VHH binders against o26223. Designs and how they scored, part 280

Target 1, 191 residues: o26223
Amino acid sequence: MKLLWTSQHIKVTVHIDGKVSKMDVLEAIKTRRSIRKYQDREVPEELIDKILDAAMCGPSAVDERPWHFIVVRNREMLEKIPEVHPYGAMVKDAPVAIIVCCDSSLEKIPGFWVQDCSIASQNILLAAHSLGLGAVWTGVYPLEDRVEGIRRLFSIPEHVIPFSVIPLGYPAENPGTRDLFDPDRIHLEKW
Key: E = the ipSAE of ESMFold2; O = the ipSAE of OpenDDE; V2 = 0.75 times the mean of E and O plus 0.25 times the DockQ between their complexes.

## First folded at step 17 (VHH)

Design YA25 (framework vhh_7nfr_2; at its last look DockQ between E and O 0.77; V2 from the best seeds 0.00; counts 0 for: pae E 3.8 > 2)
Fold by ESMFold2, look of step 17:
Structure YA25 (fold): chain B 191 residues (1-191), chain A 124 residues (1-124)
Amino acid sequence: as target 1 above (191 residues)
Amino acid sequence: QVQLQESGGGLVQPGGSLRLSCAASGFTFWEKWMSWVRQAPGEGREWVSSISYSGGWTEYADSVKGRFTIARDNVKNTLYLLMDSLKSDDTAVYYCAKHKYSAFPEEQDEFDYWGQGTQVTVSS
């Protein structure tokens, strides 16, 4: 168990709950699963803040950072999302959802905002997992009817593009770990 | 090929009831919002009611609230309008309309497909 490393610049981890949260990055990536069932338990604002901090640490094209996030806790709004998003049924059961959006006025390289918001969305999933939460990415963009449905539901302006809806909460299921490594997908030097 | 076929119209007395049906094909019905829109002779089209893809969210024009009920059967791919307490000013051709978006309509062009219509006549 490695808590600290030594250099000319020493870092100290602050204990908030009496223990330091530590998960190997590769373990987090390999063990994260889409979670669609949640406990009837609130997610503290502090955890959402940590998740969004992590979301904003992602790289972006030319450092454009085009992302904006809508945090949804209102029960009526959470119950409306499935009515405009046919594959978002689990959102009604989540204590909170995060909508990842692109502000197109921040776009510096046309079209790369999709990669940028995908990176932010994946970071939300990994950060949630590391904090003991479960989440799932439900796709909005590029389906025009879902994009417009979510935009109108949350009064999102026309220059802002809702990209994904990510419900999250303390998990009420455990799908287990998967072995997905496929060496046939690896090409050395050429296709 | 998207097809919408209305049925169930007819002649009815004031205070009477009708049930309109719209059979849908050529698209994934349960993924789309649907509406009823009506047009009286010599008038523009008037939005009547909309229903979300699952049926969990419905809205009505003020002129029909409390008298009309929109419903859908996603297994049978059918949209319904149950009309009660009919009045003479409900006389119109009633159209089934498919939404472009999963939202209540704000503009006339937000319906991308229409049925042929079914005539409702409330007489005397």
Scores: ipSAE 0.328, ipTM 0.715, lowest interface PAE 3.8, mean pLDDT 89
Fold by OpenDDE, look of step 17:
Structure YA25 (fold): chain B 191 residues (1-191), chain A 124 residues (1-124)
Amino acid sequence: as target 1 above (191 residues)
Amino acid sequence: QVQLQESGGGLVQPGGSLRLSCAASGFTFWEKWMSWVRQAPGEGREWVSSISYSGGWTEYADSVKGRFTIARDNVKNTLYLLMDSLKSDDTAVYYCAKHKYSAFPEEQDEFDYWGQGTQVTVSS
């Protein structure tokens, strides 16, 4: 039995057993949008686990895997995040947020951790979308005011760098899809 | 260029009230934490109060708690300090300060820009 949750014309096919139909990778990539409005509905731990599993499946420089994840469900902390992240207003409305961090002690080659954590963050977004959730990437690094704000708020050690804050929830908006393909950005053999 | 301009200081009797203002320009005001810091003659700088982006988070030094109120108007790019029940010990130059980071100051280097200050004198 498929339950169709329609909120503002968002069609999310959810199985009665809480299993969301998976979409293929290209569909996930092409249809993913930043979601900043969420339903008043909890996200099951099982979905978070799947998302975090996906986050750790990305490549990293020389396999350094420098990422750590803070899963935040505490309402008080979620409400404080916007006060230390000026573009994190939607976090207070989300049932959960993931903070992606880099442990600099795990870095083998300097500077590639940004790519590693970006890949992890993008995988979180794609996995969330494929599971019927909405998410948005709110950048923390490289802005020092946000980095230190999040660091202090969550008592993150100095050798660990907060990279992104990603609120997640069942979507309460449908921004629609957009075509971002631009052939002018493609160069054959030479610029 | 970042500019902070304090106003509203003056001479007041003990028990009186003042309202300080700080006009901010040269940066996106609502994206920064703001604080008031004061310096009495012959003394070091003392943190007074801080406020987050939206004003949802405020903190006060114990010396002013219950008497002072920090506020901001992000449309007007203005920081305020409402000072009630003023005491002689509140006599100082009051500075508006812009935060480097999105957190309350733990260290003296928390601020990257300061105003010129406004003199507050509490005397009978």
Scores: ipSAE 0.757, ipTM 0.885, lowest interface PAE 0.6, mean pLDDT 91
ESMFold2 (binder alone), look of step 17: mean pLDDT 80; pTM 0.813

Design YA26 (framework vhh_7nfr_2; at its last look DockQ between E and O 0.74; V2 from the best seeds 0.00; counts 0 for: pae E 6.0 > 2)
Fold by OpenDDE, look of step 17:
Structure YA26 (fold): chain B 191 residues (1-191), chain A 124 residues (1-124)
Amino acid sequence: as target 1 above (191 residues)
Amino acid sequence: QVQLQESGGGLVQPGGSLRLSCAASGFTFWEKWMSWVRQAPGEGREWVSSISYSGSWTEYADSVKGRFTIARDNVKNTLYLLMDSLKSDDTAVYYCAKHKYSAFPETQDEFDYWGQGTQVTVSS
């Protein structure tokens, strides 16, 4: 049975009336793509709030919740981010970016903050996608040149570690969906 | 292995001009900030200028501001320093330096690689 993956053009029916139909969680996960082109359109604060709420809903080691978020809308700062992040070129074209950071003073167990901030970052991506926005995860940590670049640019304290920069906006591209399922990566009971 | 090789130094009269070049290899040049640093005889190292990896962001020491121009060619993996209106006080060995961080240097320890330097002598 050839599962004809009919490339159902998930017509993200952007209902004209601004009501983004809620995606179920599996749909959001499966259809999410990195978006690096954005419309010349502002992202409402309400949507950012929802995204940040989602970012804080992830689990963390021993509930340490070490994450902080810098919301960047200032055009000058958005344009400077690419100068300290060599793969952040798309940030200058985004109406907003979220910088995910770890407050090391909140860490209870060493090293798990990377997982915590990764979960938060992924939730940002999924939430953005479910709300009809495009986003991309640009890695900052663990590359010291980027970490320190972002730190100094935003005057981030030494005990706070920039982890990721995530530009967001209404998508101006549609990269399509990918099937990333690989049964060879699944091992039953033993490797 | 990271290599930085300066060239273009020499003897020049006061008021003259020089163009220094730094050929970079052994790393992804366009991903890194670069600087020029100079050392005069008997003096410590002095920061001269820095440039972001795209070249859109530059800074200069007050002593050279308005006279020197830092530039880069990411296709050629080359850093440049255009020096105009040279003064006797500009006499130094000029070093090309690679940044550890994507930021302007606060200390000399923020450079992870240095060239061998090129001598610039400004004398009548």
Scores: ipSAE 0.857, ipTM 0.931, lowest interface PAE 0.5, mean pLDDT 93
Fold by ESMFold2, look of step 17:
Formats: C-alpha cells, sequence, structure tokens
Structure YA26 (fold): chain B 191 residues (1-191), chain A 124 residues (1-124)
C-alpha cells in the first residue's frame, strides 16, 4: 500500500494496487455539502460513469433496483429545468445534471422505490464529493407539479417517476463543514 | 380564493391592436404557468398562448404567432396578452387560465382555474 503525502496544506493519495484512493468514507459523509455554484469547466464522462456506478451499488428493497438515470449536458435543456422546477435555479449554471428516476415496472414491493432512489441519490452526492466535484439534490418527487414538469421536459414515460435532479460540477464555493451530531436523537432500547 | 379577472377587451377594426390584462390573486402567481384561451361564438375553447412562471418560456398557437405577445409582471401579479394585426377570426371571449402543472398544457383539463373572460370583437 503506498500512501503519499505532500507537505503543508495538501494531502495527496496516489495509486494503491493500481487505483487512486482519495477520501475515507466517514470523511466524505461528514464533509459533503450542497454545492450550488460551479466553475465553467466540463466534467469528464469518466467521472460521471464512476458516480453512476456508485449510485447503482446501493441496497434496494428485495434487490428490486428500480432506478434509471438521465444524464443531461445539453445547455438548452439545463436552462429549461428552472422553468419547471422553481427552486432549481442553479441547474442552469451546472455543466451536467443527473435525473434519478424510478421505473415502476421494476418495483417488487410497492412504495419502497422512494427509499431506493433516495439511496441512489445520496450515493451520487457522496461519489461526486469524493471525486472533487460538488452537487446538490433538488427535490422532484413527491411534488406533483415538479414531477410532471420534469417528466414532460425529458419525455419520461408515465410509468417512470422522476425523483430528483442533481446538478454537478467543479465547485465554485466552499460552505465549510457543519457539526450536526445530536445525541437527543438517539434512543437506547426504546423510544 | 383563486381569482382571475380579465380586462382590456373591446371592439376594434381589422389590423388594430389591444392589450388584455388578467389580475391574479389567491395563489402564488410567480410559481405558476399561465395561459390565454379563447372561445369564438358557437365553438369550443382554443388555446392561444402560454408563459412559464418566470416569463422566459413562451409558446403560441400557430394562428396567432408573430401577432400576439404573452407577458407577465410577477410584482403586480398580472398576465398580459398584447394583440396586434387583429383579424375578424380573432373575435372571441378571451380567458386567463391557471395551469395545474408547470408544463406546456396538453389538454384543457390541465387548467384548474379560469377567469370570467373579456370580449374581443374585430369587425370590418
Amino acid sequence: as target 1 above (191 residues)
Amino acid sequence: QVQLQESGGGLVQPGGSLRLSCAASGFTFWEKWMSWVRQAPGEGREWVSSISYSGSWTEYADSVKGRFTIARDNVKNTLYLLMDSLKSDDTAVYYCAKHKYSAFPETQDEFDYWGQGTQVTVSS
């Protein structure tokens, strides 16, 4: 195992068994923040592939894996999302967005697709962060007007439910980390 | 609670111009797509134009494209239809309609509230 560090203000992790490892999973979870400002810089397809691979690694109810993903890079389409998603203004400024969808024909237990797609969405956020990208989850489901707006904009069929829109890019902001641990939310043995 | 009140209709000569207004209340106007729909005597309702909640996306029926302009003022909660080069075929009651969804409408079932209408009459 080779772990290389540079001096002062920089930590560099280089090849371990032919693969690059950049971030401990607990660090990724604790330091990920919603990023709504992006550099004018393309995100390589290879990074999107890694992110979507990670998205599909999540557990799902009865292994139903109901998710589908739409990768949006077209500038005109990115600019139209805010017109059907009132709180998605930052999407027009992103180089790419991922739409997480549920194909209801893949459901094996009705209703658990929400948990399944939530897991996939969070994995997208964590994977993007670990790769040096910023992202934010903008909600679509269960808001009927957003669901229908996104469905029509991207020609999504009626049995497929758009769940979230996740713009991604190299970050142009640093909101810092938060300490959100709250022991009062932890119950031992009973409520 | 939702109220849509049209105004600005009237009698005009062919080739003339009118500006219709629709005052909106009882809902969050700047979060909704809006449309104009018209109905000629003895006919069904015909979609005329739609505008997105920000105003950046507008669509027009082929019969009015290039002659009509839809606009909105989200500070005053007002929808407009600027009609130019009016023809006798434009004679109708014009309705302001609120969309159910933030999308271009596919059917009239997707308008959940309507105004009372304002008469536009183009006569030679």
Scores: ipSAE 0.170, ipTM 0.614, lowest interface PAE 6.0, mean pLDDT 88
ESMFold2 (binder alone), look of step 17: mean pLDDT 81; pTM 0.819

Design YA27 (framework vhh_7nfr_2; at its last look DockQ between E and O 0.66; V2 from the best seeds 0.00; counts 0 for: pae E 9.3 > 2)
Fold by ESMFold2, look of step 17:
Structure YA27 (fold): chain B 191 residues (1-191), chain A 124 residues (1-124)
Amino acid sequence: as target 1 above (191 residues)
Amino acid sequence: QVQLQESGGGLVQPGGSLRLSCAASGFTFWEKWMSWVRQAPGEGREWVSSISYSGHWTEYADSVKGRFTIARDNVKNTLYLLMDSLKSDDTAVYYCAKHKYSAFPETQDEFDYWGQGTQVTVSS
């Protein structure tokens, strides 16, 4: 341990040896990073179940819950995603990916499904992180080329809209922490 | 303006080989799937082969599998069709086609631009 001293302030760095502890929600949100490199290690089905349970806990516009999820583990299919999704190159290296989709027949307020599926996607990222996994959100909607490419690759019906592809696995990289707080983005009472 | 120019056709004996080329310009070639389509005399257009923008995913019609190879060079903006073990049934005008979407085509109206074609004739 190294202790840094300053006038009226103390900085302390602590590590936790050999103990796995439950992650605080604010810590999870602040420490989650996009992970694009994964270990050659399978992700158990029960972890995917927990992640999808968390995905479905998000709020939605007028409780419309328009989301559907495709779990992709087949190696050949994972390798084809980059061929229809140029920014999805890391998907071929992931043990599993989750495709977040909107069933437009469940939509109650037109267009709010984007917010709904964004919330589900972020919950997937946070849940994965809390379980010791790394993930990244790769955008599909609203890019027509990507939407059509993913729809055809996975035989997604015309009334269902692929929103995001989220590869995940045990991380093989550590991008470090960031301090992104910007007080200039906060407006009191008015703009 | 999108331009596709095929070359490399000709007269060949059965069992022979040809290499077709398609020079592409007027669009971002490395972002698009590309295809070869052929038309025999008096017939409609028949899909032959498709290739993803990276070149790593290829598909072939059953009639040409194992004999034809599609390839691309994204530096030279050129699409290729390597034809081997040619048969009389392969006689056709061969067209280079640009996909509208970055995906394997489901219908003919998903090719938004076509070349002028190059004649391949396999003598019998």
Scores: ipSAE 0.006, ipTM 0.450, lowest interface PAE 9.3, mean pLDDT 87
Fold by OpenDDE, look of step 17:
Structure YA27 (fold): chain B 191 residues (1-191), chain A 124 residues (1-124)
Amino acid sequence: as target 1 above (191 residues)
Amino acid sequence: QVQLQESGGGLVQPGGSLRLSCAASGFTFWEKWMSWVRQAPGEGREWVSSISYSGHWTEYADSVKGRFTIARDNVKNTLYLLMDSLKSDDTAVYYCAKHKYSAFPETQDEFDYWGQGTQVTVSS
């Protein structure tokens, strides 16, 4: 295990043997942060595969599993994404992005695809984090301007709805952890 | 309320230059694509140019390519059209248009707001 120092003196633990330290699910959830700065380092395909595997492990309404994933590594396309997504500026700096989409033809009941794709997107974030990568969820749906922008950019069929764009890379920042627990949001037995 | 106000039009000789401006308000300007569209007398609306919200991606109609330059200032909430080497055929009312989508327009229905237009007349 080597500690790599970024230009910002951020300690990044890199396992030389390609093995990433496993973290438990609660640790992954609690310590995950949005990462918008990435190292100039390629993400191995094996890690993307693991992330996509995790993305497909979430539940979906009546098991409809409506999700599709576009893996984007092409530099030109990564640079174009920010031009159709006003909050996707960091995508141009990422070595890879995953676009989560819904195939509406796979819906068994209307409307739950948003939950399904949200679960998939969150699993991507958690898996990425557990594997030592940084990622951020950039929302596409339900904003029509972004949806159509991404659709046209990637020639996505009309029945397929782009949902989120998630850039990934080895983190070049460390936002730290935050405590988001709020007991006022917990109600016992009744509101 | 969304407002688009064009300015900078006028009478110019062939070969001359004009700079149009469009002042935008009532929405987050930097989040939206913008276009110029023109309409000549007795003609339909013609798309002229579009620009992404960052300004890094621009497209032009073939009729104006190499002569016109679209630009924007997101701090000033202003869209520009620099028109060089103007021709008589460029005579039209020029409209600033806000996009519904973050994409180059395929139809006129992809604009949700329009300015009142500014007259450009190219004549000797």
Scores: ipSAE 0.804, ipTM 0.905, lowest interface PAE 0.6, mean pLDDT 92
ESMFold2 (binder alone), look of step 17: mean pLDDT 82; pTM 0.831

Design YA28 (framework vhh_7nfr_2; at its last look DockQ between E and O 0.75; V2 from the best seeds 0.00; counts 0 for: pae E 4.3 > 2)
Fold by ESMFold2, look of step 17:
Parts: sequence; structure tokens; C-alpha cells
Structure YA28 (fold): chain B 191 residues (1-191), chain A 124 residues (1-124)
Amino acid sequence: as target 1 above (191 residues)
Amino acid sequence: QVQLQESGGGLVQPGGSLRLSCAASGFTFWEKWMSWVRQAPGEGREWVSSISYSGDWTEYADSVKGRFTIARDNVKNTLYLLMDSLKSDDTAVYYCAKHKYSAFPETQDEFDYWGQGTQVTVSS
């Protein structure tokens, strides 16, 4: 299944023995949408590996890299997540979820782990999108009740903080693109 | 203001049944785990049962398992405890309690609000 250059006006993807041309990074950022409906279709382990590799490529405060990831595929566990995380109802319908956590023992500058794990979480969303998957970030931190619920459900130790739960799968919806650029949010030189 | 109001207690003979209710207001009831906790005269508080926000995950103390049923109605914002096969050991004030966390409690400090309680007395 090879697609070659067919037009001078548009770049055509080329597939060679299982390789798929990557989506342009600006296109990925602009077209990524939160996806909450998924096909009944497995997500291959190698795609999860690629997504987690991308997650760990993010910058972190003083290179502290405080993140850990829990990959959840077990149906019983996926069904329990909404019972401790009430705004994560779509997780029960996902073939897989990734829990992004902070190991506070790796923290070098207090409190910057939130930015670090946010970067890793966004990279998960972008990488999933570029691979033809849909995902959504469901917030756990800083809501203490959700943090404790997820920690106890997955036996996460006290010094590790669950930050986000990201269900993902092949999308069963297409919400379309948005144009969210607002020049009134841009301030030159000062507020 | 969080408010929890229990009702349905009373005097019953051994082997009898009661249904306790707890009307809840002042918080988003369907987003919180709830429990029943009881206190017999001269005793500490004893956890009885807990229920997840949707009602699909329930747990019971061994002393009441198979005899009591916890339930909730998220439309009416009401927590229930259906008590069957009552024994003298079940005599206590029964409190409904709101969880601080979306988890089964490990200590009593994890209940941030309590009702006034309703007396259940089992005597022959």
C-alpha cells in the first residue's frame, strides 16, 4: 500500500513497509480535538509505546522529568475509574487509558511538576492524534477527592501524585476543526 | 451549607426490618460517596456501609453483610439503608456521612459532614 507524490500542490504521504508519514506538527496542534467516543478496536502496544516516548520528550523544570505513566487496559479497572473520577465517564468505553503521575521524589523545584506533567499530557494527546487515535485529558489534580480516589484504586504510593487520566482509542466521532486564534489575547511589550 | 437529615429509626423486635433515609442538600450529591456509620451506647463509631456516587460499588462491614443494603437515589438526593434480620447488637444511633474523598474511608476523619443521627433500638 504505497502512495507516491501525485501533485505539486499538496504533499502526498508515502507508506513503506508499515511506515506512515507523520502529520505536520502545526497541523496536529491545530486539528487535535478532545475525543470521547471510541471504536470497539484494540490499540496496538507499539502505538502506546510511541505515545509514551513522545510524552517523555517534553521539557521539564531543571530537567527533573518527574513523570510516571500507568497504562490501563483491564476492563474491570477501566470501569472503576469513573466511580472514583466522576467526569471520566468515557473511560469505561475506551480500549486503553494512560494515567500521568508525578513522583515527588524526583522533584527538584517544588510545584513545577504540574507544568512538567501538563507538558507530558499534551504530548500524549498530540502523539495520539498524529497516529490516528483520539484522546481526551480528564483532570485529576488538583481535585483532592479525585487524586485520592485514583491513588487508592491503583495502589499509587503517597509520594506519587496522579495528575491526569487520558482515555484513548480509534475515534468514533469527528467534531471538526476550530479557529480559536484571538488577537485580543496578544499584548505587545506590556499588558 | 451541607445538610444531612436522617429519618426512619425506631423500636423494632429482633428479626424485624427498618428502612433509614438521609436527605442531603448543599452539595452535588451524585458526585460524592456516602456512608452509614453507627454508634452504640458507650461505644465508638462503627462504619456500617459505603456506596460510590453512582451506586454501582458498595461495601459492608462484616457484621451487617447479607442483612443490610445501602442504596441511593441521585434524583431525590437521598441515601438509604435497608436493614433486615435486625439483632440486639444493631441497636445504635445511625448517621449518614459524606465522604471527603471518592474512596472507601480509612479513618473517621475522612467524613467531613455528618447528620444528627436516627435511633434504632432492637429489643425483645
Scores: ipSAE 0.304, ipTM 0.701, lowest interface PAE 4.3, mean pLDDT 89
Fold by OpenDDE, look of step 17:
Structure YA28 (fold): chain B 191 residues (1-191), chain A 124 residues (1-124)
Amino acid sequence: as target 1 above (191 residues)
Amino acid sequence: QVQLQESGGGLVQPGGSLRLSCAASGFTFWEKWMSWVRQAPGEGREWVSSISYSGDWTEYADSVKGRFTIARDNVKNTLYLLMDSLKSDDTAVYYCAKHKYSAFPETQDEFDYWGQGTQVTVSS
């Protein structure tokens, strides 16, 4: 059975009229891909605001909401990030990056901040995609070399933990869609 | 297991040159920052130079700036120290060190692995 990779052309119908076509939540989830190539085009602040709003809408343990966000547009800093993140090469090509951080002083229950910041990071990716942007999650935590690298680069205080770096921009690639559904990972009532 | 093996040390006259090498294994070399540290007899460890994983960022101690060059070959998993215009004060055991962090070291505890060292003697 030749799995016909129907390259469903995610017609990101960039409506010429500047109206970002609204994706429903399932479409956004299903069609999102990591984007590592970006156009030489600035991302409007309005879109970043919407993305950050979405990032803060996720649940958190005991509503602790420990997340902070560093929005990086400075070219010099964007170019430095790859030097402290070995898998952050694409950041230098992005017009903007968001660094998701945890303020440990806001943590109410130890350890759940990872889940909280993961949710925030995923919401950034989904929101970006729904707005016609491309993004990729580059993991910082839990790798100490990256955590400290980012910390020092951005003068992040000790009680704040860098979690992820997410470059964003208008996509200059189309990786296509993939089907990740695996029924073997689903167990009914028992393992 | 992480291994760092220095080589290239020896006896050289003042004004001479040496090239040190450090062969790395047991970890993904290109993902880590690396440094050279030296220790003279009866002295503490002295940071000499550091290099980012890409090689784009380098720093040097003031004592060696303009004379030494740190470099790396990520394909060969090798760190280098080119030492020119050597002085008697450069006499030391030179160690290759792996960084814990992707940053220039602030303290000696920011290195998680060390080589055995290679002796450099500058003497007329």
Scores: ipSAE 0.821, ipTM 0.916, lowest interface PAE 0.5, mean pLDDT 92
ESMFold2 (binder alone), look of step 17: mean pLDDT 81; pTM 0.820

Design YA29 (framework vhh_7nfr_2; at its last look DockQ between E and O 0.83; V2 from the best seeds 0.00; counts 0 for: pae E 3.1 > 2)
Fold by OpenDDE, look of step 17:
Structure YA29 (fold): chain B 191 residues (1-191), chain A 124 residues (1-124)
Amino acid sequence: as target 1 above (191 residues)
Amino acid sequence: QVQLQESGGGLVQPGGSLRLSCAASGFTFWEKWMSWVRQAPGEGREWVSSISYSGGWTDYADSVKGRFTIARDNVKNTLYLLMDSLKSDDTAVYYCAKHKYSAFPETQDEFDYWGQGTQVTVSS
């Protein structure tokens, strides 16, 4: 028997055992939206583990895998993040946030860590969505004011660069789907 | 271009009060932390107070704690410093400073823009 969790505007099918229905990869990609409103509901650790597993499955330059993740559940810290991130207001309402960081000491080729951490961040978003959670990518890097704010708040060492803050939770909004396909952005053989 | 313009300074008796204002323009004011810094004659610059972009965090130098209050109006793009129980040692030029980072400053280099300052003189 499937339990339908109905929040206002979003229907999520959940199994009785707490497992969320699976999405195929294209469905997850096409239907994912930034979610900034969350239910007053805790996110199980199992789901966070799955999300982090997905985050680490992306490719990286020369397999450097420079990413680190800070999982934040502490209410006080979640409430402090908006003070150092002007566009992180929704973080205070989330039950959990993941901070994606780069350890620069792990870089094999300079500069590709941005791509690596972007891939990891996107995988977090997709995995979260496929698991019935809502998330949003709040950019930290390359804005120095946010980078240093997050660094100090979480005592991140100098060789580690905070990249993104991603709040997660069960969605309390449904922004709908978008069709972003633009054939004018496709060029055949030449520009 | 970023502009910071202080006002509200003047001559006041010991124990008196002043309200400083800093009008900000040329950047998204509500996105940035702000501070007050003062410089007394013959002295270096001294940090006075800082405020987060939303005003949720504030901090004060020990010398002014309990007497000064930093505030901001993000709709008016204005930073304030309410100064009560003024002392002769509070005599200085007061500067409004914009933060480079969303954090309390550790060094003077963490401010990327400064106002021209407003003179505060506390004298009997």
Scores: ipSAE 0.628, ipTM 0.844, lowest interface PAE 0.8, mean pLDDT 91
Fold by ESMFold2, look of step 17:
Order: structure tokens, then sequence, then C-alpha cells
Structure YA29 (fold): chain B 191 residues (1-191), chain A 124 residues (1-124)
């Protein structure tokens, strides 16, 4: 949004670009869509910082917080991700991607890291959406061929498990909303 | 059942060329990395080249760099090796190999299926 000037000896209001908008949480959840096409526009580091802050706000099993994040902006690396991750073809077109990882040395309860990293991944998607960005979760775990491919590409140590690759950028598509509520999935008191 | 069938080997003079093919079936070819591996008489197996699932990332053993080209056709489920400037020490059985992982191999146990091989003989 550009601030506009008016003429005459009246105090002119200057509109400042870059104002932060607010989105209701239920609106964010309902309107978030997987975005696989991005504008040729950089994502400021400050927005990535906000997104990762949100990712780390998620609950985790016994507060184990097993997550680590790799922020990938290097064009050569982004172009190589689809070569080890065939369902991540759109990553080459993204200005940035976030790799969500589990550090197994932080696990306090075996196996709950999948839920923990899933929560962090979803928070990335919602935070990106609330900031006017589009993103998509591309699954790496539990497909071992892709897990090992991503690990070697980014020199991720053996005790760290790449979970997901999330490309993001300013959206260049609008898939619209969906009505997915299904009351048959709701069970009262018992199955 | 995974099946890999090599073809295109033969006898060639030094400096000559050959084009090897490997027909693949029984798995989702475009989702897997593939390699060529060779075995000379009385030798162990030697990695020759690997190619990513799309063909966008390749690498070669130092002994063949600049002379060999790996390629794939994901519509025909076929892996290729174009061999130029052949030398006597390229004489070997050439195997098509399927990767377990989407990565350049670090050990031989990272190949889970092998073809039967095709003989390449370079001699005067």
Amino acid sequence: as target 1 above (191 residues)
Amino acid sequence: QVQLQESGGGLVQPGGSLRLSCAASGFTFWEKWMSWVRQAPGEGREWVSSISYSGGWTDYADSVKGRFTIARDNVKNTLYLLMDSLKSDDTAVYYCAKHKYSAFPETQDEFDYWGQGTQVTVSS
C-alpha cells in the first residue's frame, strides 16, 4: 500500500508501505491452501523469522521440542531438492524453502517427534499464510529414499531426521476455498 | 518384480563409441536414481556413473569423465550410457543398478537391484 499526498495547506497524511495485517485464526485455518506457484519476489528475512518463531510455539510431547529448521535460499540448492525429492518439483521455483527436521537426541518419548514436527510444519503454513505468503508441505519422512537424499544434500547428521520440505513465497495462484466439513467423522461419546 | 535388462554392448576398437541401454520394469522408474557399474575381468565392481530421477543431476567416476554420458528416458523407462573415446581399460561387463536412496552411492549396498550385464570389449 502506497501513501498518497493531497494538495493545499492541509496537513497531508503519509501512507507508510509495509504495514502488518492481522488475520483471525479461524479465517487463516479455513482459507489456507497449498500454494505451488510463486512470484519472482524475495521473501524478507524478517518474515522467515516470524514464521519460525510461530513454528516453535507449537506444543510437543513432554515439551521435548525436537525440531530444527534449515532455511534454504541458495538457488543451486533449491534446484537440487527436486532431484532427491520428486514430489517437491515446485521447490525449484520458490525463493526460499524451510526443511523441518527432528533431532533425535532431543526426544524424551520415542516416536512422538513425528507429531511434534507435524505441528511445527502446520504452524509454518498458517504463519506464512497470515503474512501474505503461500506455502506447501511436501512430505519427506517416512520415505527413506527421500530422507537419505535430503540428509546427504544438506549434510544433515545421522541423528537428525529430515521430516518435510516447505517451499514458500508470495503466491502466484489462488486455488480458492473448500468446504471439507464432514459430520460423519464426528462421534459423540463413543465410536 | 523388478527387472533390469542391459543391451548395446559389443566389440569396439580403441577410440570408438557405444551406446548402452537398460530397460526397467517392476517399479516406478521416474522416482528412482539409477547407476551404471562395471566389472572388468578379475576385478571388483567399479561405480561408473549415477543419475538423479529427473536427469538433472549426474556424476561420473574420474576414469570416465568427459568420455561417458549418462541419460534416462522416464517415458520409456530406459537408462542409457553413451560411451565415447573408448580405451582398452573400459573393457568390462556393464551393469544397470537401481538405487535404494535418492543420492550418489557411498557403498555397494546402496544398490538393491542389478541387471544381468552387457559385455563391452575394447581391443585392437
Scores: ipSAE 0.380, ipTM 0.756, lowest interface PAE 3.1, mean pLDDT 90
ESMFold2 (binder alone), look of step 17: mean pLDDT 81; pTM 0.819

